# Designs tried in a protein design chat: VH-VL binders against q08179r182to404. Part 6

Target 1, 223 residues: q08179r182to404
Amino acid sequence: KLIEIRKKTSEFLHETLEESNLITYNTIENAEKKQKFLNFFRKLYSAKEGKIMTFQHDEISAIAQMFKNDSVLDNLSRPQLAAMSKFMSLRPFGNDNMLRYQIRSKLKDIMNDDKTIDYEGVESLSQEELYQACVSRGMKAYGVSKEDLVDNLKVWLELRLRQKIPSVLMVLSSTFTFGGLPKENYSKAFSPLAEKKETKSKYDDLLDLYYDGILQVLSSIPD

## First folded at step 19 (VH-VL)

Design q2
Fold by OpenDDE, look of step 21:
Formats: structure tokens, sequence, C-alpha cells
Structure q2 (fold): chain C 223 residues (1-223), chain A 119 residues (1-119), chain B 106 residues (1-106)
């Protein structure tokens, strides 16, 4: 039931994700960063037009870091907020501000939990704790081995705490990784896999998957 | 403006106890992890302890585990460091620090308080 | 117990560029933060996450991190830049500070 709900919610979010490029752009203080931002999205749009574009992980991270949780949430529509709430196992009730507050609160909890897990080690978590941790972050957890859950959380922590990817983008990216990337929206033109090492570890594959998800989220931002 | 005001330092004999306080203002105290960092005079910085936003999680450097206790009262915007079984090597200026917007660094520091452990 | 190694001292002429290094095994994979500490004062964050500047920190301060070395660069050095500088990382369940560098402005 949870899987089905998340799948539907994921599909909805994929179709309707609205983020304000302008608002994010205007918050960028550095001219160089602004240019980098514009260049990235130009490249992204070119990819949407069918051009084969390769994106590096560091490039994706750099752009993702320019987004803020509050800014993203402030630009989500009511249906999107409701969908995100459901995806995060929240009750989607109240006005838009209430939904934003609930989502923000949940994100805050996740952020604190990330720090806690980082201090204590992912390996210290029980299977149930790992399961809950993954579920709360929008990761597929049901039927997943403990080892895979650990790897997923490690990747999450790397992206969130080391690469400083905003939590809201991480959760949204999980919607793209959950159940697989929609074939129709996944253009091979979006290849974050420029850092293909000859021998990819499972960890590296997961990392790539998440970067793909982040890229998809970023691609969903309106022109 | 973010401010961290410290108090509670002083001279104590080995084996003694002190409690440091850090009063926070200018930000939502309950939203941030807080830290203690110490510095031996003329030496470098050393992380001492971490406390989570709610105070539910605490972490310590090995050098102070079992002897120091970090705590916070969010309603008072105050963090504490209870130092027991003090040793000469604990002599240092102690700083409270605020977590940055992002994880892993300290964006604001208290003015420091000197703790001297001497017979 | 990773050690972040900094030069004991760095000297720079007024108006010139100072570079302070922080060495550590695979430090390039970590986020490095830098603090300035003047005598008798608390540390002040000058760079976070390798290259980000807090508000109020001059653009003269910049940071980079790759391989085994992080670098704090202070361009157009001013007399007021004379201070101790510390790098810092999060590493395996604890915060680690560099050994510190005394910057002298000549």
Amino acid sequence: as target 1 above (223 residues)
Amino acid sequence: QVQLVQSGGGLVQPGGSLRLSCAASGFTFSDYWMYWVRQVPGKGLEWVSTISDSGGRTYYADSVKGRFAISRVNAKNTMYLQMNSLRAEDTAVYYCAKEGRDYGYFDYWGQGTLVTVSS
Amino acid sequence: QPVLTQPLSVSVALGQTARITCGGNNIGSKNVHWYQQKPGQAPVLVIYDDSERPRGIPERFSGSNSGNTATLTISRAQAGDEADYYCQVWDDKHHVFGTGTKLTVL
C-alpha cells in the first residue's frame, strides 16, 4: 500500500514539479555562480531538446547547493505540497502554509536524524531503524536487504552532509529513484555518468542513481 | 545579531568541578546543534562536545568522555557544560559554538571562558 | 585520529597574496572550513565548505580543496589579516582542527 501510494505520488510529482528558477537565481549573490547557474540550465534545456549533454556529479552538486529548502517549498503548488506530504508519510491537511510547515518540520527531523546517524554510524542502526530511516527519506525500503539499506543511507549522507544537497531536493530526487526512473522522462541525453569508472561499485551505482534523480528534479524546474 | 555569551569559568583544583554556561541570542536556539571547543593557551583548537537541537543526543571527545556533560535548556536559550573530575590537561579556554546553516562547521563562537585546573 | 597539518607560520607582504595550506589524507573528499583567530579573541569563520564565504567576509578570502591539500588564499593582504588560521573538517565522528598557522603581514 505504501509502495503504491509512493508510486502514484512520485508520478504526480514528476509531472507537476514546479520550482522557481527565478527565485533561486535571484538569491545567488555571486555573479560567477549566477553564470554557472544559467549555463547549467541552458545545458539542461539543450538536453531536453534532444542534444546529448553530459553532467558531472560536481556540476550537479554545485547547482543543487544553490537551492534552499524554504525557497523550493514556497514555490510548490497545493497539489505538489499534498503529494510531497503523502510521499513523506504526512497527513496532507490544512492550508498551503500548514502543509509547508509540516513538510518543513519533517525535513528538519530528517536533517537532525542525518546528523545523528553520521555521528553514530549507519552500521549502528538496527534493521528496523534502517527501514524507517529509508522510508522517511522516500527511499525504497520494503524488500530491500539490510546491506542495501545501509548503502542507500550512506549515499544519502554523502549527498546531504558532504555534498550539501538540500533535503527537499534529496526527498524529491528519491521520488525519481523510487520504482525506477520513468522511461518516458528519462532522456539518455541526461547523462550524469561522465565519471564512469571502469569498475563501479554498488555504492557508485547508487550514487549515480541519486545524481540522476537530482538532475531530473532540476530538469523539472520551469523555464 | 547572533550572540553567544559565556560564563562560569575559573580556577579549580584537580578533581574539582565547574559548570560553564552559554547564553544564545539572535537566532532560534532550538533549531541548531551546539558545540564546545577548547583551546589550550598558545595551542590549537580541540572539539570537546556536541549536543543536538533538542538535547536528545550528546557526543564527546574521548578525552572528556565520562567526565563532562553537555546539556541545554532551549526555553532559556542556554547551553551548559558540566565538567567533573577536572584534570590539569583540561586547562583551556572553552568556547561555545553554533552550528552553521549547513552541517560540519561553526559559524559563531562565544567569547570564551578560561578554565584553569591547578593545585 | 587524523591530523590536519598546517605550516607553523606564513609571512606575506602588505598587499600581496598569502596562501595557507592544510594537509590531510584525502582531505579533498572532505569539506574544509577555515577560522581566523586574532590574539585574545574567539575564532571567526572565514571559509566554509571549501570555498564558501560567510556574510561579511571580504572577497579577498577564498578557499580551495583538492587531493590532499586545502588552501586558504588571502589576496591583497592587509595588516588586519594578521592572525592565526585554523582549518577544520568533520572526520569519522569527530571534528578535527588543523595545527594552526600564524600569518604575519609585513
Scores: ipSAE 0.872, ipTM 0.957, lowest interface PAE 0.5, mean pLDDT 90
Fold by ESMFold2, look of step 20:
Order: sequence, then structure tokens, then C-alpha cells
Structure q2 (fold): chain C 223 residues (1-223), chain A 119 residues (1-119), chain B 106 residues (1-106)
Amino acid sequence: as target 1 above (223 residues)
Amino acid sequence: QVQLVQSGGGLVQPGGSLRLSCAASGFTFSDYWMYWVRQVPGKGLEWVSTISDSGGRTYYADSVKGRFAISRVNAKNTMYLQMNSLRAEDTAVYYCAKEGRDYGYFDYWGQGTLVTVSS
Amino acid sequence: QPVLTQPLSVSVALGQTARITCGGNNIGSKNVHWYQQKPGQAPVLVIYDDSERPRGIPERFSGSNSGNTATLTISRAQAGDEADYYCQVWDDKHHVFGTGTKLTVL
């Protein structure tokens, strides 16, 4: 059962991600980006000290864009790589390099499918295609209306193709959005903020949810 | 070094056919989506066609849909544009282009091949 | 088909700053890319994703994108910057190019 596997692997990744350095500060190639990185993580540190902080979507996107898939994967332990593989419906096999290759290959397949959908239109997908597209991306699809699946996929495409959130971060954030059940106190110290809008749509709520997932991944990075 | 070397242009009558070639080197050709973009001499740029990295998906501008066919042979590092039912308005310099590592832009371009459709 | 409007021509004095605009409805929500094309040559990417520079493009080239206008900025203009410039976006299943701007360095 896919749900059970995803729940267990999500929990393992959530527990262990704080132990991983997913980006090297020195790989950031210009001074303006380095300053944004420092300001963001200082703000995040303040939030961990119990202060309530809000982050703009643009702010989160700018930091997320600094991450590189290969660097993130190189900093995950073998158990983390195996958990990520299982979350993605892969069978982990071989050494660490084999696991990284499997994950990169799957991420490339999803990216190619994202581009295909963007060229053909989300509206061109059949119910089965839409369901499979959402499941393959780590989204909840069981018991979700067709209209909500469309919105889920549109948010994914916006984040991946327009906002250029790295694929590895998208998958890691899916572990937070997939298991986004309020069973316990989560840190309320930080949250994403949508851009100025008079009212929120279901799409906007879903964008906020995914940005919160990205924030959770970023908050797990060592200071 | 990334290189895209084009061939196959020339003069053709309206209603005729022509095949353009784009030979790639300096990168893993099979990892990238590829494009054709054209330019009427002295005028602006127009996207013509896109092909996925495997060749399994192809897309066309409305102006050429049904008349042009993009293809690739990854073992030969080569992309093609088959142009059929050519019209005078298809006269242009045709560029092949490589998608960058990110979605939506063209990071390297071929040298261009002139296609002239005239009676 | 969507139209990305650029001025036909922009002139800049040597050493001064040139700004080339690309107008489109809500273009600020899209990723804007910029190409330089010199006579008889293929286009060259100079800015992608609004403000990113490819390797080998001097830092005096910069970009911004907000609202209905994207802007390519060329600081300390040099004679070699004289060229045609095109903006480009992905919009609604199409790659769309701007109308093009001839930059003249005086």
C-alpha cells in the first residue's frame, strides 16, 4: 500500500533532514544572493527561537532556487536516499551513487511530463492521466475531486516551471504536504504569505500549502 | 563546447519539400529538448517547433502545424525538420536551438540555414 | 497570439546606461529571457529567468521584470553592444518573442 510507505518514509525524512547540509554557502555565486541567503536564515533562526515570522512567496522561491539537485542528493545519507526512493515508488538498489541516479532519473521523467502537460494543457488530461500525474508527484489523489487534482497539478507546474523550485526540493516538500495532517503541534513560528489578494481561492490555499512545505524543508537545514 | 551545425537549406518552389538538419556536439544530446526558430530576413523571431528529449513528443506553431515534422535520431546526435507544402511565407533563416538546463529558453543556437520559397 | 511590445529603436551614448523594455499583460508573472543578435549572426542568450546571466555574459547586462514590463539594462554601454535585442516568454502553450529593439551606441 502506497499510502503506508509514503507516510513512513515521510516521517523518517522529517526526523533526519535537520542532520543534513543541503547547500554549501560558498556555491552561491553572487554577493546579492549570498546576502539574501544570510538574511533568510537569520530570520528563520529568529522563528526557531519562538518569534512569529512570515515569509513572502518570492522570498522563499529566491532561496529555494539557490539549491542544486546534485548538491542536495550528495548530502543525503543512504537511509535518507532509500526513504526518498521509496516515497517516489522506486525500489532502492545498489550503492549511494546508484540511488542518486535512480532519483535523478525519476525526477527527469517527472520534469519531462511537466513540460508535456504545459505544452498540451492540464485540461487535456483524462481522469486517469490526471490521477497518475498527481500520484507520481507525491500528492494525495485518493478521495480528491477532479477539480482539486487539477489545482494540485497547476500549483506543481507553477512552482516547478515558473518559480523554478528545484525538483529535489519539490519532492522533499511533498513529504510535508502529503502528510499535512494536524495531529500534533507543528511549529507555528513561521509560515508563507501569499501575495496581495482580497480573497483566496482553493488554488491560492494550495500554493500556500506547498510553500509551507518548502519552508519546512528549508527550516530543516543546519544553521 | 556546445555546437549546433545546420545544413539542408536552399531554394524550393511553392508546394515543395525540404529537410533541415542540425548536428549537435559538446553536450549529451539525448538529455535535452530541441527547437526550431525562424526569422524572415530583417524581421523578428518566431518559434516553429519543439521536440522532447526522447522524440516521443512534438509540438508546432499554428502556422506550420500539419506541414512540418520535427524528428531526432539520438544515436546520431542529429535533429531534423521536414518541411512540406512550402509557401512563400515560409521563407526565412531557420535556427535550431537547445533548451537550457531550465525550462522555457534557448541557450545555444545553430548558425542558421536560409530557406527560400519562390516561384 | 500574445504580443510582447518592444520599442523599435533605443539610442545610448557610449559609457551610459541603456534600458530596453518588453511590454506584455502581466508579464511580471512570467519568466522573461533576452537575446542579443548582431547582423548576420544567430541570437545569443544574455539574460534568462528575468535576471540570470549565462556564463560569459558581462555583469553590466542585467534584467528586471515586474507588472506589465520587463527591462533589459546595459550599463556602461560599449560599441560592441550595438545589436538587435529580443525578449521572449513561454505563454499559453507557445514560445513568444518580442518585436525586437535595435540598440544604437552613439
Scores: ipSAE 0.805, ipTM 0.920, lowest interface PAE 0.7, mean pLDDT 86
Fold by ESMFold2, look of step 21:
Structure q2 (fold): chain C 223 residues (1-223), chain A 119 residues (1-119), chain B 106 residues (1-106)
Amino acid sequence: as target 1 above (223 residues)
Amino acid sequence: QVQLVQSGGGLVQPGGSLRLSCAASGFTFSDYWMYWVRQVPGKGLEWVSTISDSGGRTYYADSVKGRFAISRVNAKNTMYLQMNSLRAEDTAVYYCAKEGRDYGYFDYWGQGTLVTVSS
Amino acid sequence: QPVLTQPLSVSVALGQTARITCGGNNIGSKNVHWYQQKPGQAPVLVIYDDSERPRGIPERFSGSNSGNTATLTISRAQAGDEADYYCQVWDDKHHVFGTGTKLTVL
């Protein structure tokens, strides 16, 4: 019943994220980053007027990097924290602070596991280890081939370890990517280098898919 | 204030062993992955070894794999490098280093400890 | 194993801009970090993730990375900038350092 739980928690999170202030403009590190934030969101909200706008992966990454895990978690309500916890296959209990602790602890475990996998190689994981790694990160894993699990995990490592997308945003974006709900997009991610290729690889397609999920999280922000 | 204070080192013959220590303060040691990096005097830097925050995972450069063992005791805020079967090529200043705020770089370094391997 | 190639030395006049390159195949797809090392001292991180500065590093230090070349730029060079500089990346299970560049401030 993991699929059913994820669909319901994804629905709740999608409907309520607009009500949460996941990032505060005044806390952004410096004026250059503040300007990038403003330019990006002006473009993003212009796209919601029915015109599909495209964003390069590096544009999306630069904005995502401005988010802080603790700040995002502090601004989620208890029902949102419970939904996020259930999506991550945790058993939520206790008050808001206990839920935040449980999520932070799980995110730390995932980050340590990401580093371990990066040192040992994704190819060193057994089918069961791949399944558990993908499930714990909010990915679709049931009925997925070993080869596809490997590709999805490689994209996760690229985004988390190289592109430095915050863990909380990665999980929230998974609710849009793998939550089992119809996708509604006014914006699309692309890579200029991948668009030059005659035939895009499965990896390139997955990377676009994950960036689309991050865009969905960003487009749910009221600022 | 983050500090990494190293001890150990010295002169040893080829085939010998040494143990280096790195004592940490000014941060929550058990939250961070730790590293050893070495430098032949007057030459460049070479990554040697990595240990996870719990100590449950260890990784080594190919040049030292099987001869060196990294370890940590979180209750003592201390990391170690056990160096066995030492070779002349292992002669270097050894630095301990702390993982930064993000993955992939080393934000604080110890003062360095010279290890000399010669007959 | 791949080597990150740096020029052996770079000279810059006081107040001028120095550029130190780090060459590697498709290094633009990797996160490049830069360290300053003065004689007898441990390295100090000056740039991480291509272009980010740690707290305490002056704004005159900047970095860029694209294609096969990453560049550390030091504007308004000061006598205190004279040091060895190393680039570093993570590449296929290893942390890899560049060959090092001695920066001389005239």
Scores: ipSAE 0.794, ipTM 0.915, lowest interface PAE 0.8, mean pLDDT 87
Fold by OpenDDE, look of step 20:
Structure q2 (fold): chain C 223 residues (1-223), chain A 119 residues (1-119), chain B 106 residues (1-106)
Amino acid sequence: as target 1 above (223 residues)
Amino acid sequence: QVQLVQSGGGLVQPGGSLRLSCAASGFTFSDYWMYWVRQVPGKGLEWVSTISDSGGRTYYADSVKGRFAISRVNAKNTMYLQMNSLRAEDTAVYYCAKEGRDYGYFDYWGQGTLVTVSS
Amino acid sequence: QPVLTQPLSVSVALGQTARITCGGNNIGSKNVHWYQQKPGQAPVLVIYDDSERPRGIPERFSGSNSGNTATLTISRAQAGDEADYYCQVWDDKHHVFGTGTKLTVL
């Protein structure tokens, strides 16, 4: 039931994110960052127009870091907030502010939990703890091995704590990464370019998948 | 503006105890992890302890584990460091520090408190 | 325990560019932060996450990190830049500081 809910929610979010103003361009104070931001989205739009464009992980990270949880949440519509709440295993109720508050609160909990896990080690978690940690972050957890759960969380921590990608984008990305959406629903117009490693691990593959998800989220920002 | 004001410290004999305080203002104290960092006079910086936003999780450097206790009272916007079984090597200026907007660095520091452990 | 190695001292002429290095195994894969400490004062964050400047820090301060070396660059050095500088990283459940560098402005 949870999987089905997440799939439907993911589809809904995918369709409606384009209507959201996820970032206020004017909040970027640095001129260089502004230019970088514009160049990135120009490249992204070119990809949408059918040009084959590649994006490096560091390029994606740099842009993702310009987003803030609060700014993103403030620009989500009620249906989007409700959908996100469901995806995060929250019960959506109340007005928009209440929904934002609930989501914000949950994100805060996740953020603190990330730090805790980082201090204590992902390997220190029980299978049940790993399961709950993944579920709360919108990851696929049911039927997933302990090893894979560990890898999932490691990738999450890398992106959140090392790459400084906002948690709101991570959760939204999870909808694309783990939502089980048919491949047809993904824009293939752009490809994240992973570092050319001779041998890719499962971890690397998952990392690539997450960056693809982040790129999908960023691509949903309207012109 | 963010302010961290420290108090406590002083001279203590080996085996003695001291409690340091750090009063925070200018930000939502309960939303941030807090830290203690010490510096031996004329030497570098050393991380001492970490406490989570709610105080539910605490972490210590091996050098102080079992002897020091970090705590916080969010209602008072104050963090503490209880130092027991003090040793000569604990002699240092102790700083409280605030976690930055992102993880892994300290964006604001207290003024420091000198702790001297000597017979 | 991972050690971050800094030069003991760096000298720079007034108005010139100072570079302070922080060496560590694969430090380029980590986020490096830099602190300025003047005599008798608390450390002040001057760079975080390799190259980000906190508000109030002059543009003269910049950071880079790649391979095994992070670098704090101070352009157009001023007398007020004379201080100790420390790099810092999060590494395997510990906050690790560099050995510190004394910057002298001549």
Scores: ipSAE 0.882, ipTM 0.959, lowest interface PAE 0.5, mean pLDDT 90

## First folded at step 20 (VH-VL)

Design s1
Fold by OpenDDE, last read:
Structure s1 (fold): chain C 223 residues (1-223), chain A 119 residues (1-119), chain B 106 residues (1-106)
Amino acid sequence: as target 1 above (223 residues)
Amino acid sequence: QVQLVQSGGGLVQPGGSLRLSCAASGFTFSDYWMYWVRQVPGKGLEWVSTISDSGGRTYYADSVKGRFAISRVNAKNTMYLQMNSLRAEDTAVYYCAKEGRDYGYFDYWGQGTLVTVSS
Amino acid sequence: QPVLTQPLSVSVALGQTARITCGGNNIGSKNVHWYQQKPGQAPVLVIYDDYERPSGIPERFSGSNSGNTATLTISRAQAGDEADYYCQVWDDKHHVFGTGTKLTVL
């Protein structure tokens, strides 16, 4: 039942995200960054038109870093906010501002928790703590091995703390990564160039999945 | 404008205690992790301690663990470093520092305060 | 503990380009930050996350990081750029600073 709820929530977010402006182009102050931003989305749109376009992880990260939690949240619709809240295991209530506040508060907690975990180590977490940490971040946790949960959280920390991906995008990405959506719904056009690592570990695979998710989130930004 | 104003420090004998203060302004103090970094005169920088936004989590370099205590009072926009059992090797300029918007770096620093441990 | 290695000193002629390196094992996979410290003053952040520049820092300051070496580049060096420069990373539950480089402007 929980899996089904997550799937439906994920699908809803994916369908409606295209209607939202996640970032205002004018908020980018640096001219070079603006150009990079435009080039990226032009490439993304070309991919949507059926052109085979490849995206590198660093390219995705660079664009993702231009987004801000508050800006994204301010541009989400009520249904999206509600869905996101549920995905983060929140109980949505109140008006749009209240929902945004709840999500913002939760994101803040997650951000602080990420730092704490980084200081203390993922291995220091109990199974319950690990489970809760993954759940709060929108990851599938039920029925997942401890090892996989650890890997999931490590990938999260890498992307969030090292690659500086905004937490809001990470959570939204989790909806693609862990939403249980058929792989067929992934536009094959958005294949991140898997870094040619000769031996892909489970960690690397998960990392790739997250980047795919991030790319999908970014692709949902309306033209 | 972000400002970190430090106070405290001075001369103390080995085994003595000092308390440093760092008063913050120009930003929402309670939203940021804060740090202490020290520098021996003429030497490099060394991380000393970290405190989380709420003060619920604290971390220390091995060199000061068990002797130093970092704390904060968010209502006063002030962070503290209680230094006990001071040693000669603790002699340094101590800086309070603010975490940047992103994780892992220090975007603003206090003016520093000299702590001298000598007999 | 990982040691970030910097040259002890770098000299640059006025108006020329200075490059200060920070060496570390696989440092390219980490975020490197740079601080400027003038005598008797507190450190000032000049580069964060490898190449990002804080507000108020001149465009003459730039950063790069790849492989085992991060580099702070100071173009069109000015007399006021004379200072100690430190690289810094987060690694293994510690904030680690480089050994520091004294930049002299000739």
Scores: ipSAE 0.882, ipTM 0.960, lowest interface PAE 0.5, mean pLDDT 91
Fold by OpenDDE, look of step 20:
Structure s1 (fold): chain C 223 residues (1-223), chain A 119 residues (1-119), chain B 106 residues (1-106)
Amino acid sequence: as target 1 above (223 residues)
Amino acid sequence: QVQLVQSGGGLVQPGGSLRLSCAASGFTFSDYWMYWVRQVPGKGLEWVSTISDSGGRTYYADSVKGRFAISRVNAKNTMYLQMNSLRAEDTAVYYCAKEGRDYGYFDYWGQGTLVTVSS
Amino acid sequence: QPVLTQPLSVSVALGQTARITCGGNNIGSKNVHWYQQKPGQAPVLVIYDDYERPSGIPERFSGSNSGNTATLTISRAQAGDEADYYCQVWDDKHHVFGTGTKLTVL
């Protein structure tokens, strides 16, 4: 039942994110960052127009870091907020501000939990703890091995704590990564270039999937 | 404006105890992890302890584990470092520090408090 | 324990560019932060996450990180830049500081 809910929610979010202004360009203070931002999205739009564009992980990270949780949340519609709440296993109720507050609160909890896990080690968690940690972050957890859960969380921590990807984008990315949407629903116009490793680990594959998800989220930003 | 104002410290004999305080202002104290970092006079910086936003999680350097206790009272915007079983090697200037917007660095520091452990 | 190695001292002429290095195994894969400490004062964050500047820090300060070396660059050195500089990383459940570098402005 949870899987079905997440699938439907993911589909809904995928369809509606393009209507949202996730960030205000004018909030970027640094001129160099502004230019980088514009160049990235020009490249992204070119990809949407059918040009084959490749994106490096560091390129994606650099742009993702320009987003803020609060700014993103402030620009989500009520249906989007409700959907995100459901995806995060929250009970959406009240007005838009209440929904934002609930989501913000949950994100804060996740952020603190990330730091805690980083201090204590992902391997220190029980299977149940791993399961809950993944579920709260919008990851697929049911029927997933402990080893895979560990890998999932490691990737999450890498992106959140090392690459400084905002948690709101991570959760939204999870909807694309773990939402179980048919491949046909994904815009294949974007080819994140994975670091050429001779041998890719399962961890690397997950990392690639997340960056793809982040790219999908970023691609949903309207012109 | 973010401010961290420290108090406590001083001279203590080996085996003695001291408590340091760090009063925070200019930001939502309860939203941030806080840290203690020490510096032996004329030497470098050493991380001492970390406390989570709610105070529910605490972490220590091996050098102080079991002897020092970090705590916080969010209602008072104050963090503490209880130092027990002090040793000569604990002699240092102790700084409280605030976590930055992102994880892993310290964006604001207290003025420091000198702790001298000597017989 | 991971050790971040910095030169003991760096000298720079007034108006010239100073470079302070921080060496560590695969430090390029980590986020490096830099602190300035003047005599008798608390450390001040001058660079975070390899190259980001906090508000109030002059553009003369810049950071880079690749391979096994992170670098703090101070262009157009001023007398007021004379201080100790420390690099710092988060590594395996510990905050690790570099050995520190004394910058002298001539």
Scores: ipSAE 0.879, ipTM 0.958, lowest interface PAE 0.5, mean pLDDT 91
Fold by OpenDDE, fold request of step 23:
Structure s1 (fold): chain C 223 residues (1-223), chain A 119 residues (1-119), chain B 106 residues (1-106)
Amino acid sequence: as target 1 above (223 residues)
Amino acid sequence: QVQLVQSGGGLVQPGGSLRLSCAASGFTFSDYWMYWVRQVPGKGLEWVSTISDSGGRTYYADSVKGRFAISRVNAKNTMYLQMNSLRAEDTAVYYCAKEGRDYGYFDYWGQGTLVTVSS
Amino acid sequence: QPVLTQPLSVSVALGQTARITCGGNNIGSKNVHWYQQKPGQAPVLVIYDDYERPSGIPERFSGSNSGNTATLTISRAQAGDEADYYCQVWDDKHHVFGTGTKLTVL
């Protein structure tokens, strides 16, 4: 039941993100960044038109960094907010502002928790703590081994703290990464350029999946 | 405007204690992690301690662990550094610093407070 | 502790470009931050996250980070740029500062 709910929620978010105006172009003050932003989305548009486009992880990160939690949240619809709340194991109630507040508050908690975990080490967490940490971040945690939870959280921390991906995008990306959506539903028209590592670890695979998820989220933003 | 105003410090004998204060204004103090960084005169910068937004988590450099205690009172917009068992090597200018908008850097610094440990 | 290595001193002629390097193993995979410190003053953030510039910092200041070296570039050097500069990273649960570089403007 939980898996089905997650899948449905993921599907809903995937379908509705396209309708969301998440981009505030005017919030980008730097001309170079604006151009980079535009070029990126033009590339995405080309991919949507059926052209095979590849995106590097750094390219994805650079664009993702231009988004802010508040801006993204302000542009989500009520159903999206509700879905996101559920995905974060929140109980959505109240008006849109209340939902945004709840999500914002949760994101703040996650952000602080990320810092804490980074100081203390992922390995210091108990299985229960790992479970809760993953659940709060929208990751699949039920039935997942401790080792995999650790890896998942490490990837999260890398992207969030090192690559500076906004937490809101990370959570949304988790819906694609862990939502159980069939791989077939992902546009094959664009993919992150996998670094040619001779031996990909589970960590690397998960990292790739997240970047795919981020790319999917970004691709769902209307022009 | 973000301001960090420090107080305390001074001359103390080895084994003595001092308490530093950092009063914050111009931002929501309770939303940010805060830091202490010290600088030996004529030398570089050294991270000393970190405190989480709520004060629930504290971290220390190995050089001061067990001797220094960082704390904060959010209602007063003030952070503290209790320094016990002071050593000559603790002689430095101590800075309070604010976490940036994102993780890992310090966007604002206090004016610094000189701590001199000498017999 | 990982050591971030900076040149002890860098000299630049007025109006010229200064480059201050910060060396560290795989520093390119980390976020590097830069601080300016004038004599008797507190450090001031001039670059964060490799290349981001805080509000109020002139465009003359720029940053890059790749491989084992991060670089702070100060174009059109002014007399007021004379200061100590420190790089900083988060590494292995510690904030680590570079050894510092004294920039002299000639």
Scores: ipSAE 0.884, ipTM 0.960, lowest interface PAE 0.5, mean pLDDT 91
Fold by ESMFold2, look of step 22:
Structure s1 (fold): chain C 223 residues (1-223), chain A 119 residues (1-119), chain B 106 residues (1-106)
Amino acid sequence: as target 1 above (223 residues)
Amino acid sequence: QVQLVQSGGGLVQPGGSLRLSCAASGFTFSDYWMYWVRQVPGKGLEWVSTISDSGGRTYYADSVKGRFAISRVNAKNTMYLQMNSLRAEDTAVYYCAKEGRDYGYFDYWGQGTLVTVSS
Amino acid sequence: QPVLTQPLSVSVALGQTARITCGGNNIGSKNVHWYQQKPGQAPVLVIYDDYERPSGIPERFSGSNSGNTATLTISRAQAGDEADYYCQVWDDKHHVFGTGTKLTVL
């Protein structure tokens, strides 16, 4: 039901994102950020035969921060907005502007809940609250241990609240982490500090996974 | 132009009460979480309290929990701090502050209100 | 109770570069914000999220954050930059402020 809806809407979004301009280059706020954008996308779309291009978490974050919620939503077609709404467990109604409003309202609710959780602690959530928090954010929650739900939510809070990844990009990246990453992936995220550890924690693996999702959203836009 | 105009400070004896007010203008008040931060004269800054945009969630520093109550009336664009059971260590300039466009920082501050607790 | 340590005072010659540090365990994993406070005035945000400048803050103000130290840098110091400076982070359910630094422009 929910899983099937999310699989279908994820597949649709993955197939159609390459046709969408999620950001207008000329609206990037200053020349320094414009240059970072150009350097990142040149690296992203350049290829060394047989080699994987790797990106540090912080460079992904810096680029992702440029994707303002309203700009991204303005550049999605109505079918894409409807698919995103369904992925977020909303009932899409009305024209494009009504869909954008519904999505923005839900994103604001999630952000307020993120702040609440950060003040009260992830550990303060009941089992049901934890489940609903993860589901509302586009995470797989059915059949997932409480420990893993906690780690997933902590990664979400890290990305949204500390790394300042825009809410709309967080949801779009969830379609990749929920629906699966592309089989042939020539771009990979990493953390220098986590790579120095003798063994990576589940949290570190999840953080890499979610950054890979963000990277997939970014790699899906036309150059 | 964002403005936060404070009122309600003064001199009070230990054990007494005061209510501080913070009137907001120049932004959509109901969209933002709000804060109180205090500063003992000649000393540093200390976070006191936070209130969510709707007023449904409130948070306090341990030093004031149970004695202070933050509230807001969005129709009046005003936030309040009710301070009860006041102690000498509560003597400070109290600032109201607005959270920025994103999480974790205070982009606009009120002018400050002195609260003096002494007998 | 994490503590953000700042030097008590920093002096800079007019036109030179001032650097004010904010030390904390693993502060590089946190977003650091900086406030300027002149005598008798409320604090004013000058840097947020480590290095971002609010509107109206000149390019002379910049920030960095790595490891256990965040730094506020003020290039081409002016007399009007003389003030107290505080760093601030969100850490484990609390907003935490640094101890404060008095910047004197000579």
Scores: ipSAE 0.818, ipTM 0.928, lowest interface PAE 0.7, mean pLDDT 88

